# Ledger of designs, part 30: VH-VL binders against Uncharacterized protein YLR179C

Target 1, 201 residues: Uncharacterized protein YLR179C, of Saccharomyces cerevisiae (q06252)
Amino acid sequence: MSSAIVAKLNKEDIIKDTVKDLAFEILGELSVSYVDSDDIKLGNPMPMEATQAAPTIKFTPFDKSQLSAEDKLALLMTDPDAPSRTEHKWSEVCHYIITDIPVEYGPGGDIAISGKGVVRNNYIGPGPPKNSGYHRYVFFLCKQPKGADSSTFTKVENIISWGYGTPGAGAYDYIKENNLQLVGANYYMVENTTVDFNYDM
Short names: E, the ipSAE of ESMFold2; O, the ipSAE of OpenDDE; V2, 0.75 times the mean of E and O plus 0.25 times the DockQ between their complexes.

## First folded at step 18 (VH-VL; framework fv_temelimab)

Design p6 (from n3 with light chain Y93W; at its last look DockQ between E and O 0.60; V2 from the best seeds 0.00; counts 0 for: pae E 5.7 > 2)
Fold by OpenDDE, look of step 18:
Structure p6 (fold): chain C 201 residues (1-201), chain A 120 residues (1-120), chain B 106 residues (1-106)
Amino acid sequence: as target 1 above (201 residues)
Amino acid sequence: QVQLVQSGAEVKKPGSSVKVSCKASGYTFTSYYMHWVRQAPGQGLEWIGAINPDSGNTAYNQKFQGRATITADKSTSTAYMELSSLRSEDTAVYYCAKDFYGIDRGFDYWGQGTLVTVSS
Amino acid sequence: QIQLTQSPSSLSASVGDRVTITCSASSSVRYMYWYQQKPGKAPKAWIYYAYNRASGVPSRFSGSGSGTDYTLTISSLQPEDFATYYCQQYHRWPLTFGGGTKVEIK
């Protein structure tokens, strides 16, 4: 399952366009679901309208021994396709950051992600430019370093390139700077064919 | 830090023109739209228009179409708003405002405002 | 153009009060922006993308809403919060502002 997830991420150039050469060890399944929608399956298309409210997210480790009650998790959501797959002047766009998510197992062996921890960047639903093609909206679950003070984590005050000022910058830099360990991932795709946002003049 | 410094107050006669400047610093001038907003005494905010300082492309409130001209000088990081055929109703504080993000933008920084008084 | 209607136009409240300001759009907009303005001063960015606090904005401020209806809430009004608040949409040209809500001391 881990290898399958990584293979899919590689095939879709997500790793290349986001976390790059960072160590990648998937420890479980990151489930993402929106109201009145099926669970996100790696790369499935979603209607833009269905993704505007924050999703329900949970994580199910393959081996519970890999995450202890003392561990804290961080969730990242990013769009590397801004404003499109061929134009990345805004890439990556930060859509969601939650830190200090406790490792608390539910009855089904899953860890609740949404509704937990400290929201650092509030959820922003997909809003790709009209007729800009499909955008990949990628979720990364990370393990925080032991004893880390999350108040010292990078502040993302500009969602464009996560505030780093370099097109293509985002998740890689955030993970690296804050010594996060990538342990889960999921993604879906959205295109906008109906809503004319004021993106360019 | 980001700063938007506008030109000083203006007193104009009806029918004349006024040109207000807004000098930007602390960020890449060409990377963000610059907007102009005015506020009549005791009234709310009214959007006049915006410019892409890089391309020079502009958008205007239809109310001001043909009467307002927004320009930008990349070499000096300065935006301008010229309003012609001035009327008493144009008396207001005029603000420049920096675009926030590249997606569904708001304004993150504002100039200090320029009072333009139109009176006979 | 998209018309934004704020309610109320003005309100009087006391320190510690919960204050709610609404902004209704004539058509659906993707998110809303809020600004705080004090007399004789330029507006300040306050909320972006409907529910994100701008830098320096206290946690007692919150934004919510979707579609045509958005809300700015002050959980416990403080002395420095007395000001006029404006909503604004960037969904379509021309950009438009609400009429403003003046929060006054009772």
Scores: ipSAE 0.101, ipTM 0.692, lowest interface PAE 2.9, mean pLDDT 92
Fold by ESMFold2, look of step 18:
Structure p6 (fold): chain C 201 residues (1-201), chain A 120 residues (1-120), chain B 106 residues (1-106)
Amino acid sequence: as target 1 above (201 residues)
Amino acid sequence: QVQLVQSGAEVKKPGSSVKVSCKASGYTFTSYYMHWVRQAPGQGLEWIGAINPDSGNTAYNQKFQGRATITADKSTSTAYMELSSLRSEDTAVYYCAKDFYGIDRGFDYWGQGTLVTVSS
Amino acid sequence: QIQLTQSPSSLSASVGDRVTITCSASSSVRYMYWYQQKPGKAPKAWIYYAYNRASGVPSRFSGSGSGTDYTLTISSLQPEDFATYYCQQYHRWPLTFGGGTKVEIK
């Protein structure tokens, strides 16, 4: 299960581009769903219009013993492909940060991620520049350090390069700086062929 | 701590021009557009235009028919809005406002406003 | 231009009332933004991305809607909510605001 997830992430260079040299172990299945859609299946294309409201996000550990009731989780969403897969001057774009998500199992053995915890950065739906090709929209679920004071976590006040000021900076830097442990991942792809956004004057 | 501090009130005669300043602090000035909005007494909000301080590119509300000129000085983190050929209808409070860069963003911080009175 | 029509232009309500302010766009917009303005002061960011309260905004405020029709709701009006509320689109140039809704406490 873990090896299949890692293999798929490698196929689209998710590991190379966003995880880099972090040590990690995928501990479960990160489920992302939008209205009237099935769960996101690693790397599938999604219509831009379907991704504009915040998704329902759940996590199902392979083994419940991997997480304790005292653990807190963080969810990150990032686009490493801004403004395109071949031009990275805005990369990575921060799309969502939730911290302090409690480990609380529902009847189906899953943990509710969305609607829990503290939203640090509001959800921003995919909005790739018109005709810039597919962008990868990557979700990472992390375990927070035991006893961490999340008020000291890095504030992401500019979504471009997650506010680090260096093209290409993003989720990796946030995970490393705040000592987070990557435990789940998923992604989908969105292109925009129809809407001119107000990105540039 | 983000702050937008505007220049003081102005009293102008019809036909003259006014230049309002907006000094930004507490964030990277060139990473966000700066907008100008006005509000006539007892009236609503009206967008004048905006500048990308990094490139100097601007966009304007066509209502101002080239009378508005928006500029920015990166070295002092200051934006300016000049309105020429003033009329009495231009009497208003003029605000600067910062957006977030990205998809469909609103304004997160506003200056305190500058009253411009155009009177004979 | 995308025209934004707010309704009502003004209202009076009692403390504890539920208040609903509407904003209709002449064509579809992705998100709506809301600002609160107290007399003599600059507007303040109130609702981002149609649904998200700005920092310090009380939970009695909520935003909803999509496409062309958006609402701002105050679930239980308080005396400090006396203000004018504006909607705004940042979907296309030129940026436009609604005409405002002045909320007065009876």
Scores: ipSAE 0.069, ipTM 0.612, lowest interface PAE 5.7, mean pLDDT 87
ESMFold2 (binder alone), look of step 18: mean pLDDT 91; pTM 0.938

## First folded at step 20 (VH-VL; framework fv_temelimab)

Design q1 (from n1 with heavy chain T30D D54Y; at its last look DockQ between E and O 0.13; V2 from the best seeds 0.00; counts 0 for: pae E 7.1 > 2, grease 19.6 > 18.9, placed apart)
Fold by OpenDDE, look of step 20:
Structure q1 (fold): chain C 201 residues (1-201), chain A 120 residues (1-120), chain B 106 residues (1-106)
Amino acid sequence: as target 1 above (201 residues)
Amino acid sequence: QVQLVQSGAEVKKPGSSVKVSCKASGYTFDSYYMHWVRQAPGQGLEWIGAINPYSGNTAYNQKFQGRATITADKSTSTAYMELSSLRSEDTAVYYCAKDFYGLERGFDYWGQGTLVTVSS
Amino acid sequence: QIQLTQSPSSLSASVGDRVTITCSASSSVRYMYWYQQKPGKAPKAWIYYAYNRASGVPSRFSGSGSGTDYTLTISSLQPEDFATYYCQQYHRYPLTFGGGTKVEIK
């Protein structure tokens, strides 16, 4: 299952465009779901309208022994396709950061991600430019360094290129700078097909 | 890299019309709404309307409905705002402003402004 | 339309001062946007999505808030910060701006 996830990510050039040569091991399935929608399944298209509220996110390790109760997790959401798949001058756009997510297993055997931890960057729903094609919206779940103080983590105060000022910068830099270990990933795609000028957003 | 360059200042008589242009560069013109905002002397900002350059569809502040016409020429990446039946109260600096991130989420770039003076 | 009320309309401060500007919306908005404008110049994008600094905006600027109440803060006012700041909502048409807050030198 781990290899399948990685293969899919590679096929969609997500690794190339985000975490690049970062060494990682997928340790489980990162479930992402929006209200009244099916769970995200590695690249399915989603209506933009359905993704504007923060999703419910859970993580199910393949092996629970790989995560201890002392571990903390961080969730990242990024858009590498900004403003488009072919033009990345704003890539990556930071859409969500949560840190200090406790490893607590629910009745279903999964770890609740959403609603836990400290939201560092509020959720921003997908908003690809019109006529820019599909954008990949990627979720990365990371393991925080043991004993790490998340207050020292990089502050992403500019969502464009995650504040690094370099096109293409984002998740890779954040993960490396903060010594995070990528352990989960999921993504979906959104194309802006909205009717022009909705007066009630 | 993104630039919005507007046409020059205008002096108009009451009852006449003015058409201000905004030439855009440095981004995909068709992918972002173009807005028009005005600012009377010493006053705040007032949204006039916007256009989707790709479709040509527009939205207007009801205050200007029927009097403001916003258009766009994709071939020249230029947006226009025409205001008819000008009144002295229309004296203001008019700005074009690019929509950000493609989902109606603020303005990331503004034109330099065009002063329109309406006087007898 | 959604009315945005900024407070204060103007303030006098000194270099180094902490400055807080508030923007209150007549109804809840998803995010608030802030612009800086200097005399004779066009507004500049300053804060996106309530808390994200636009490119080139110094770290001493911060945005916060949710729902109907948003705040722009300058931790330590610098000479170049004297300007008028506007909040703006993009939640519902017509788009509306706050009345502005002029930050003047004391």
Scores: ipSAE 0.335, ipTM 0.768, lowest interface PAE 2.0, mean pLDDT 92
Fold by ESMFold2, look of step 20:
Structure q1 (fold): chain C 201 residues (1-201), chain A 120 residues (1-120), chain B 106 residues (1-106)
Amino acid sequence: as target 1 above (201 residues)
Amino acid sequence: QVQLVQSGAEVKKPGSSVKVSCKASGYTFDSYYMHWVRQAPGQGLEWIGAINPYSGNTAYNQKFQGRATITADKSTSTAYMELSSLRSEDTAVYYCAKDFYGLERGFDYWGQGTLVTVSS
Amino acid sequence: QIQLTQSPSSLSASVGDRVTITCSASSSVRYMYWYQQKPGKAPKAWIYYAYNRASGVPSRFSGSGSGTDYTLTISSLQPEDFATYYCQQYHRYPLTFGGGTKVEIK
């Protein structure tokens, strides 16, 4: 299933826009689900109102031997399309960071991601500007370096450009700076045609 | 080091106007919204409005629409709030507050406050 | 306009007590904040995005809630925590504040 996931990510420009030149190996399926909604299906549209509470996130490796019991995982969520797909002055927006997620399998062979580990940045649901078109909301699951002290990971205190101060900076820079290894991805799309959040500068 | 320094206390007659200043330092002034909030003696907080200093665009609480004017001067990193047709219930401490940029919202720094007293 | 109702309006508690302050919105909100204000001082950012402590805020403070119902909790009240606490919504203009909760230490 790895090649199909990578092909879909590449076709929708996730690789070009957010992964860039990171070395990566998709090791399983990253499942993201919201209350009363189906699982995310690699780029499906979602109603904004359905995504406001933190989702349930699970990871099912293709092969359990690809992760060891000593591994720790990190989950990242980013919006590369802020304020829109064609204007990136606020990109990327950091929406969620969880670190130190243990590799612990449930009865179905999945690893619980949400509700585990250390929440570094609380979930902030999608809030695209009114009539800005669809935004991609991208989830990355990463393997942390063995023996890493996660307390030294980059502290993201400004969600705009993940606090790096350069439009377009975000998950790529965080992954690279903290030597994380990308092992899973998923995304969905949200547009907002109803609520004016008054995001004008 | 972010700092918002407001102008001094004012005593005003009913029917007049007041203009409060807020001098910002320690950050890029025109990258963040500036808000104005007031607090009558012994009362809670009330939002007046905001300005984007980069564009000059403003938003106002409808309660103050037509009486409040919020402006900014990028060259001096100073925001202003003018309230006209003053009446005794406008007696309050007026605060400026710095917003976050873009989708990141909230007032992270506040000025020291400016007491405006409206009395005959 | 979204009305925020804080409860209680005031309370007295002993050092070490667990204190809970609620904020109810008249309609669902996405962005909720909490501010601490001590007498004679400007308000200070305390909790942002309902859950996140502002810089320098002690870990005994926590925020929770979603939709219309939000809570600020002090797990073990300290003498320096006497203040008035305000909630604020940032979902829709006009921005509005709760009426405040004055916390007094016995």
Scores: ipSAE 0.015, ipTM 0.564, lowest interface PAE 7.1, mean pLDDT 87
ESMFold2 (binder alone), look of step 20: mean pLDDT 92; pTM 0.946

Design q2 (from n1 with heavy chain T30R, light chain S27E; at its last look DockQ between E and O 0.13; V2 from the best seeds 0.00; counts 0 for: pae E 7.6 > 2, placed apart)
Fold by ESMFold2, look of step 20:
Structure q2 (fold): chain C 201 residues (1-201), chain A 120 residues (1-120), chain B 106 residues (1-106)
Amino acid sequence: as target 1 above (201 residues)
Amino acid sequence: QVQLVQSGAEVKKPGSSVKVSCKASGYTFRSYYMHWVRQAPGQGLEWIGAINPDSGNTAYNQKFQGRATITADKSTSTAYMELSSLRSEDTAVYYCAKDFYGLERGFDYWGQGTLVTVSS
Amino acid sequence: QIQLTQSPSSLSASVGDRVTITCSASESVRYMYWYQQKPGKAPKAWIYYAYNRASGVPSRFSGSGSGTDYTLTISSLQPEDFATYYCQQYHRYPLTFGGGTKVEIK
């Protein structure tokens, strides 16, 4: 399944726009589910209203031997399309960071991601500007370096450009700076045609 | 370390105006809206308005439209709120407050407050 | 404008009690924000985006709700929780606050 996942990510420019030149190997399926909604299926559209509370996130490795019991995982969520697909002055917007997720398997062979670990940046649901088109909301699962002190990981104090101060900076920079290893990805799309947020005055 | 430092207390006569300043430090000033909120003695919080320091665009609570003027000076990282035609019910502590995530997320830092007393 | 009705307006409770504060909006809002204010001090961010504790907020505080009805809960009241709590909507201008809930320990 790794080749199909990578092919889809390439086709939809996720690699080009958010992974860039990071070395990575997809080691499993990253499942993202919202209450009363279908599971995320690599780029499906989602109603904005369905994505406002934090989702259930699970990871199912293709092969359990690819992760050890001493590994810790990190989950990242980013929007590379802020304020739109063609304008990036706010990109990337940080929507979620969880670190120190233990590798613990449930009955289905999956690892619970949500509800575990340490939440560094609380979940912020999609809020694209009204009529800005579809935004991609990308989830990355990473393996942390063995023995890393996650308290030294970059603090994201401004969700705009993940606080790096450069339009377009985001998950790539966080992964690279903290020596994370990308092992899973998923995404969905949200547009907003109904709600005027207070983004512009 | 984000810090919002407001100008000192003011005593004003009815019919005059007051201008309160809010100096920001510890973050990129132009990237976050600045809000103004007041609190009359023993009462709750009332939003006055806000400014986008990058564009200079403002929004006001209709109650204050025409009396409140909110401005920002990017070169000094300072926001201002001027309230004209003062009356005794304008006696309050006036706060500046920074947006939490810069676009929609509430107020994460508040100034210390500026007491404005309107009396004859 | 969106009216926020906060209940109760005040309460007294013992240390260790579970305290529930409600905020009802006159129309559906995306999220509710909560602030704590101690006497003589500026408000502090407390709960943002309805569910998320601000930095340094003790785990005994939680937020819940959606649509028009939101709740702030203190699972085991402590003496330092003496304060007034305000809800706020950031869904549409003008931004509005609830009337506040004053929590007294006794």
Scores: ipSAE 0.013, ipTM 0.568, lowest interface PAE 7.6, mean pLDDT 87
Fold by OpenDDE, look of step 20:
Parts: sequence; C-alpha cells; structure tokens
Structure q2 (fold): chain C 201 residues (1-201), chain A 120 residues (1-120), chain B 106 residues (1-106)
Amino acid sequence: as target 1 above (201 residues)
Amino acid sequence: QVQLVQSGAEVKKPGSSVKVSCKASGYTFRSYYMHWVRQAPGQGLEWIGAINPDSGNTAYNQKFQGRATITADKSTSTAYMELSSLRSEDTAVYYCAKDFYGLERGFDYWGQGTLVTVSS
Amino acid sequence: QIQLTQSPSSLSASVGDRVTITCSASESVRYMYWYQQKPGKAPKAWIYYAYNRASGVPSRFSGSGSGTDYTLTISSLQPEDFATYYCQQYHRYPLTFGGGTKVEIK
C-alpha cells in the first residue's frame, strides 16, 4: 500500500516536483474528501467548484504503533503547477498548512486532520489559470519533530513559492527546514473550466 | 517580467469616445482576465469591467454598461477599453490590471495608467 | 454591490509606529485584497487572500480577517510606507474597492 502510493506519486512526477529527494515513508492513507464528492483517489480529476471549501481530511495509519499519542502532525497542501505543468515560475503555490494536529484516533480508527491543530495558512481553493491544463493539488501529511515548538516553524506569508522566492520552492523547503517527516500523501487534479464571470468562488 | 504598458494620455471633448490600450507581456495573455479600473483625481479606485482575452467574454460594472467596451487582441496581447459619451466626470487615470494566479483572486500587476481628460 | 468601508480614511503617523487599517464589507467575502498606491503611481498588489504578502512586500506588513472584517497592519511604519492603501473584494461582481486609507507623515 505504501509502495503503491509512492509509485503513483512518482508516476505523476509529484515527488520530483515537490518533495524531491527527501527521505520519507508513507505510514498510512491520507483521506481527502469534499462535500458531495467522493474521496480523492490519488489523482482523480475534480471540478474546481467542488474544491473551494476546505476538505475533510483523515489519516489512517497502516500500523498504529508508528504514531504515538505524543506525536503531532502537520498537513501541507501545495500546487506545483503554477502557472502550469510546463511553466513553474510561481511554483509551488501554498494552499493550506495546519500544524500541531494531535494524534487522536476516532471510533473508526482514523486520525482527524481537518478541524484539528493550528491553521497556519488558511485553505485556498484551487484556482488554476484558464487554459493552463490540469494542476496537481497535493496534500502532504508530516510528522513533527518530537518536542518541537511549531511557533518556530517557517512562516509562509507569501503563497508564491511558499515565500522562498525561488520557482519550484515550497513543500521540500518547508519540510526540510522544520524537520518534518513525510508520512502521508494524496492529490487530485483540477482544470479551470468555469464559465466566464458567472460563478462565485 | 510581467508588464502592462498602456497607451498615452488623452484629451477629449464631451460626447466623444476614448480608447485606451494595454499591452501585456511576460505571461500567457489569454489565461487571465484583464480588468480596467479608473481613478478620478484625488479619488479612489473604481472597477469598470473585465475581459477574458481567450473567449472575448466580458463583465461590466453596471455603471458603465453600454458605454464601456472592453476588447482584447490575442495576437498582440493587447486589451482595450473604449469609453463613449464622455463626460467631465470621466476624467481619470485609467488602469488595466491583470488577474492573479488564474481564478478571480485579485490583481497582481497594473498598467502605468492612462490619464483621460474630458474638457470642453 | 458589496460596499467596502475603510477606516480610517486617513491617518498621520510617525516612523516606527504601529498602523492598523480596517476594511469592512457590507457582506461576507471569501477573501480581501490590499493594494498600495503612492502619488502619481499605479496601485501595487500588496496583500492577497487577506493575509498573504505579495512579492517584495516587507514582513512588517500583515493582513488578517475573515467574513466582513479585514485588517492591514504595519508593525513598524517606515518612510517608504507612506501611501494610500486600498482594500478590494473579488467575491462578487461588480468588483469594488474600499475608499482608501492615506497614511501620512505626522
């Protein structure tokens, strides 16, 4: 299961375009769902209008022993395809950051991600440029360093390149700088096909 | 790298029309709405309308409906704003402004502005 | 249309001062955008999505808020910060701007 997720991420060049050579181990399934939509399944296309409200996110470890109650998790959402898959001058765009998510198992054995922790960057729904093709919107779940003070984590106050000022910068830098351990991932794709000037998003 | 370069200042008589151009560069012109905003002397900003350069579809502030015409030429990456039946109250600096990122999320770049003076 | 009311319309401050500008919308907006404009110049993108600084915007600038109330804050006013700041909503057409807040030298 872990290898399958990684394989899919690699196939879609997500690893290459985001976390790059970071060492990581997928420890579970990161479930992402939007209202009135099916769960995100590693790269399925989603209507842009369906993704404008913050999703419900849960994490289900393959082995609960890998995450202790003392651990804290961080969720990242990024778009490496800004302004497009072939033009990354604004990549990555930061869409969501939550830190200090407690490891608390629900009745179903899942760890609730959304609604927990500290929202560092409010959710920004996908908004790819018109005629720019599909964008990958990637979720990364990370384990925070033991005893870490999240108040010292990098502040992302410019969503373009996560404020690092270098095209392609984003999740990799944030994860590395804050000593996060990537443990989960999911993603979907969105293409801007909205009707001109006749929608609220 | 992104640049919006507008045409020069205009002096017009009441009742006439003015057409301001905005040449865009440094990005995919057809992928972002181009907006027009004006600012009367010493006043605030007022949105006039916008165009999808790809489709040619437009949206207008009702205040200017029927009097403002926004067009775009993809071949030259140039947007235009024509305002007819000019009045003294139309004296203002007119700006073109590019949509940010891609989905109606503010303006990231502005033209340098074009002063349009309407006087008898 | 959505009306945006900025407060104050103008203020006088000194270098080093903390400056707070408020933008109140007549109805809830998803995001608020801020622009800086200096005399004789075009507005510049300043804050995106309520709290994100545009490229080149100093860290002393911050944006916050949600719903109908948004704030632009300058933690320590610098000489180059004296300008007029505008909020803008992109929630519903027609797009609208606040009346502006002129930050002047005391």
Scores: ipSAE 0.743, ipTM 0.898, lowest interface PAE 0.8, mean pLDDT 94
ESMFold2 (binder alone), look of step 20: mean pLDDT 92; pTM 0.940

Design q3 (from n1 with heavy chain G106A; at its last look DockQ between E and O 0.74; V2 from the best seeds 0.00; counts 0 for: pae O 2.3 > 2)
Fold by OpenDDE, look of step 20:
Structure q3 (fold): chain C 201 residues (1-201), chain A 120 residues (1-120), chain B 106 residues (1-106)
Amino acid sequence: as target 1 above (201 residues)
Amino acid sequence: QVQLVQSGAEVKKPGSSVKVSCKASGYTFTSYYMHWVRQAPGQGLEWIGAINPDSGNTAYNQKFQGRATITADKSTSTAYMELSSLRSEDTAVYYCAKDFYGLERAFDYWGQGTLVTVSS
Amino acid sequence: QIQLTQSPSSLSASVGDRVTITCSASSSVRYMYWYQQKPGKAPKAWIYYAYNRASGVPSRFSGSGSGTDYTLTISSLQPEDFATYYCQQYHRYPLTFGGGTKVEIK
């Protein structure tokens, strides 16, 4: 399962375009779902309109022993395809950051991600430029370092390149700077719809 | 790199029409809505309408419906705003502005503005 | 249409002052934006999505809020900050702006 996820991420160049050479191990399945939609399954296309409200996210470890009750998790959402897959002058765009997510298992064995922790960056729905093709919207779940004070984590106050000022900067830098351990990932794709001036969400 | 360059100031009589141009460069013209916003002297900002330069579809503030016409020429990356039946209260600086990032989000770049003066 | 009411319409402040501008919407908006405008110039994008600074915007500027109430704060006013600030909603058409808040030198 872990290898399958990583393989898919690699195939879609997500690792290359985001977390790059970071060492990580996928420890479980990161479930992402939007209202009235099926769960995101590593790269399925989603209607843009369906992704404008914050999704429900949960994490199911392959082995519960890998996460303790004392651990805290951080969720990142990024768009490496800004303004497009071939033009990354705005890459990455930060769409969501939650930290200090407690490891609390539900009756189904999953850890609730959404609705937990501290939202550092509010959810921003996908908004790819028109005629820019599909954008990958990537979710990364990370384990925070033990005893870490999340108040010292990097503050992303400019969503373009996560405020680092360098095209392509984002998740990689945030993860490294804050000593996060990538443990889960998922993504879907969205392209701008052909319907014009229909924004009322 | 992104630039929106508008046409020069206009002086018009009541009842006439004015057409302001906005030439865009430094980005994919057809990938972002182009908006028109005006500002009367000493007043705030007022949204007039917008166009999808790719499709040519438009949206208008009801206040200007039937009187404002927004068009775009993809071949020249130029947007236009024509306002007819001009009145003195139409005296304002008119701005073009492009969307940010993609889906109808903010105005990240603005033209320098075009002063339209309507007077007898 | 969604009405945006800014408060105050104008204020006088000194360099170093903390300045707070509010924008109240007649109904909840998902995304609020702020612009800075100086006399004789076009507005500049300043805050995206309520709290994200546009490129080049100094860290002394911050945005906050949700639903119907949003705030732009300047932690320590600098000489170049004297301008008019506008909030704008991109939640529903027609797009609308606040009336503006002119930050003047005391």
Scores: ipSAE 0.656, ipTM 0.883, lowest interface PAE 1.1, mean pLDDT 94
Fold by ESMFold2, look of step 21:
Structure q3 (fold): chain C 201 residues (1-201), chain A 120 residues (1-120), chain B 106 residues (1-106)
Amino acid sequence: as target 1 above (201 residues)
Amino acid sequence: QVQLVQSGAEVKKPGSSVKVSCKASGYTFTSYYMHWVRQAPGQGLEWIGAINPDSGNTAYNQKFQGRATITADKSTSTAYMELSSLRSEDTAVYYCAKDFYGLERAFDYWGQGTLVTVSS
Amino acid sequence: QIQLTQSPSSLSASVGDRVTITCSASSSVRYMYWYQQKPGKAPKAWIYYAYNRASGVPSRFSGSGSGTDYTLTISSLQPEDFATYYCQQYHRYPLTFGGGTKVEIK
C-alpha cells in the first residue's frame, strides 16, 4: 500500500511540487472525509461546497510497532497551486496545522487526527479562484521529533507562502525547519464551480 | 502595485444621478470581484453591491436595488457605480474595493474614495 | 441578512494599553474580517479569516473567535494604532460591516 500511495503521489507531481527531496516513508493510510462523502481517494475531485467545514481525519498504520505511545503527530494541509497550476505567486497556501496529536488507537485500529492535539492554524476550506482550474489540496501527516517542544515550531502568521515570503515556500519548509518526519499523505482536487453571488459559504 | 483610482468629487441635486468610476491596475481585472461601499460623514461602512468583471454578473444590497447600477468595462479595466434618484441621505464617500484571493474574501485594496454631496 | 454588532463604539486609551474589540454576528459566520481606517483615508485590510494578519500588520494585532463571537486585540497600543476598526462578514450576501470602534488618544 505504501508503494501504491507513493506511485500515485509521484505520478500527480505531489512529490515534485511539495515533498521535493525530503526523505520519507509512508507508514499507514491517512483518511480524510467530509459529511455525506466517502473518504477521499488520492486525487479525486471534490465539490468545493462539501469541503468548507473541517474534515474528519484518521490514520491507520500498516504496522503499529512503527509508532510508540510517546510519539506526537502533526497534520498539515497545503495548496501548492495558488493562484493556479501554472502561476505560483501565492503558493503554497496554508489551510490547516495541528500539532501534538497523541498516538491513541480507537476500536477500529485507527488514530483520530482531527479533534485531537493543538490546532495551530484553523482550517480554511478550499476556495480556488474562478477559472483557475483544479487545485490540489494536500494533507501530510508527520511524526514530531521525540521530546520536541512544539511551542518552538515555526509560527505560520500569513497563509500566503506559509508566511516565508518566498513564492512556492510551504509545507516542505515547515517540515524541514521543525525536523518533522513525513509518514502519511493524501489529497483531493477542487475547482471553483459556484454561481456568482449565489452561495452560502 | 495594485491601484484603484476613482473619479473626482461630485455635487448633485436631489433627484439626479451620479456615476463614479474606478480604474484598476496592477492585477488581472477580470479575475476578482469589484465591490462598492459607501460611508456617510461620521458614519460606518455600507456595502452597495459588487460585479464579476468577467461575466458582468452583479449583486446588490436590497437597500439599493433599483437605484444602483454597477457595471465594468474590461477593455479599460474600469468599474462604475451609478446611483439614481439621489437624496440628501446619499451624501457619502463612495469606495471601490477589490476582493482578496478565494471564496472567503475580504477587500485587500480600496480606491481613494469619491465624495458625493447631495444638496439643493 | 447577518447583522454585526461591535463593542465598544469608542474607547480612549494610552500608548502601551491592551485593547480588545468585539464583534458579534446575528448568526454563525465561518470567518470574520477586520479593517483599520484612519481619518480621511480609505479602510485598510487588517485581519483575514478571523486570525490571519494582512501583509505589513504588526504582530501586536491578533484576531480570534468563531461562530458568532469574534475579537480583535492590540497587545500594546502604539501611536499609529489610533483609528477606527471595522469587522466585516463575507459568509452571506449582502456583505455587512460592524458599526466600527473608534480608538482615541486618552
Scores: ipSAE 0.605, ipTM 0.839, lowest interface PAE 1.5, mean pLDDT 89
ESMFold2, look of step 20: ipSAE 0.578; ipTM 0.819
ESMFold2 (binder alone), look of step 20: mean pLDDT 90; pTM 0.930
ESMFold2 (binder alone), look of step 21: mean pLDDT 91; pTM 0.933
OpenDDE, look of step 21: ipSAE 0.302; ipTM 0.766

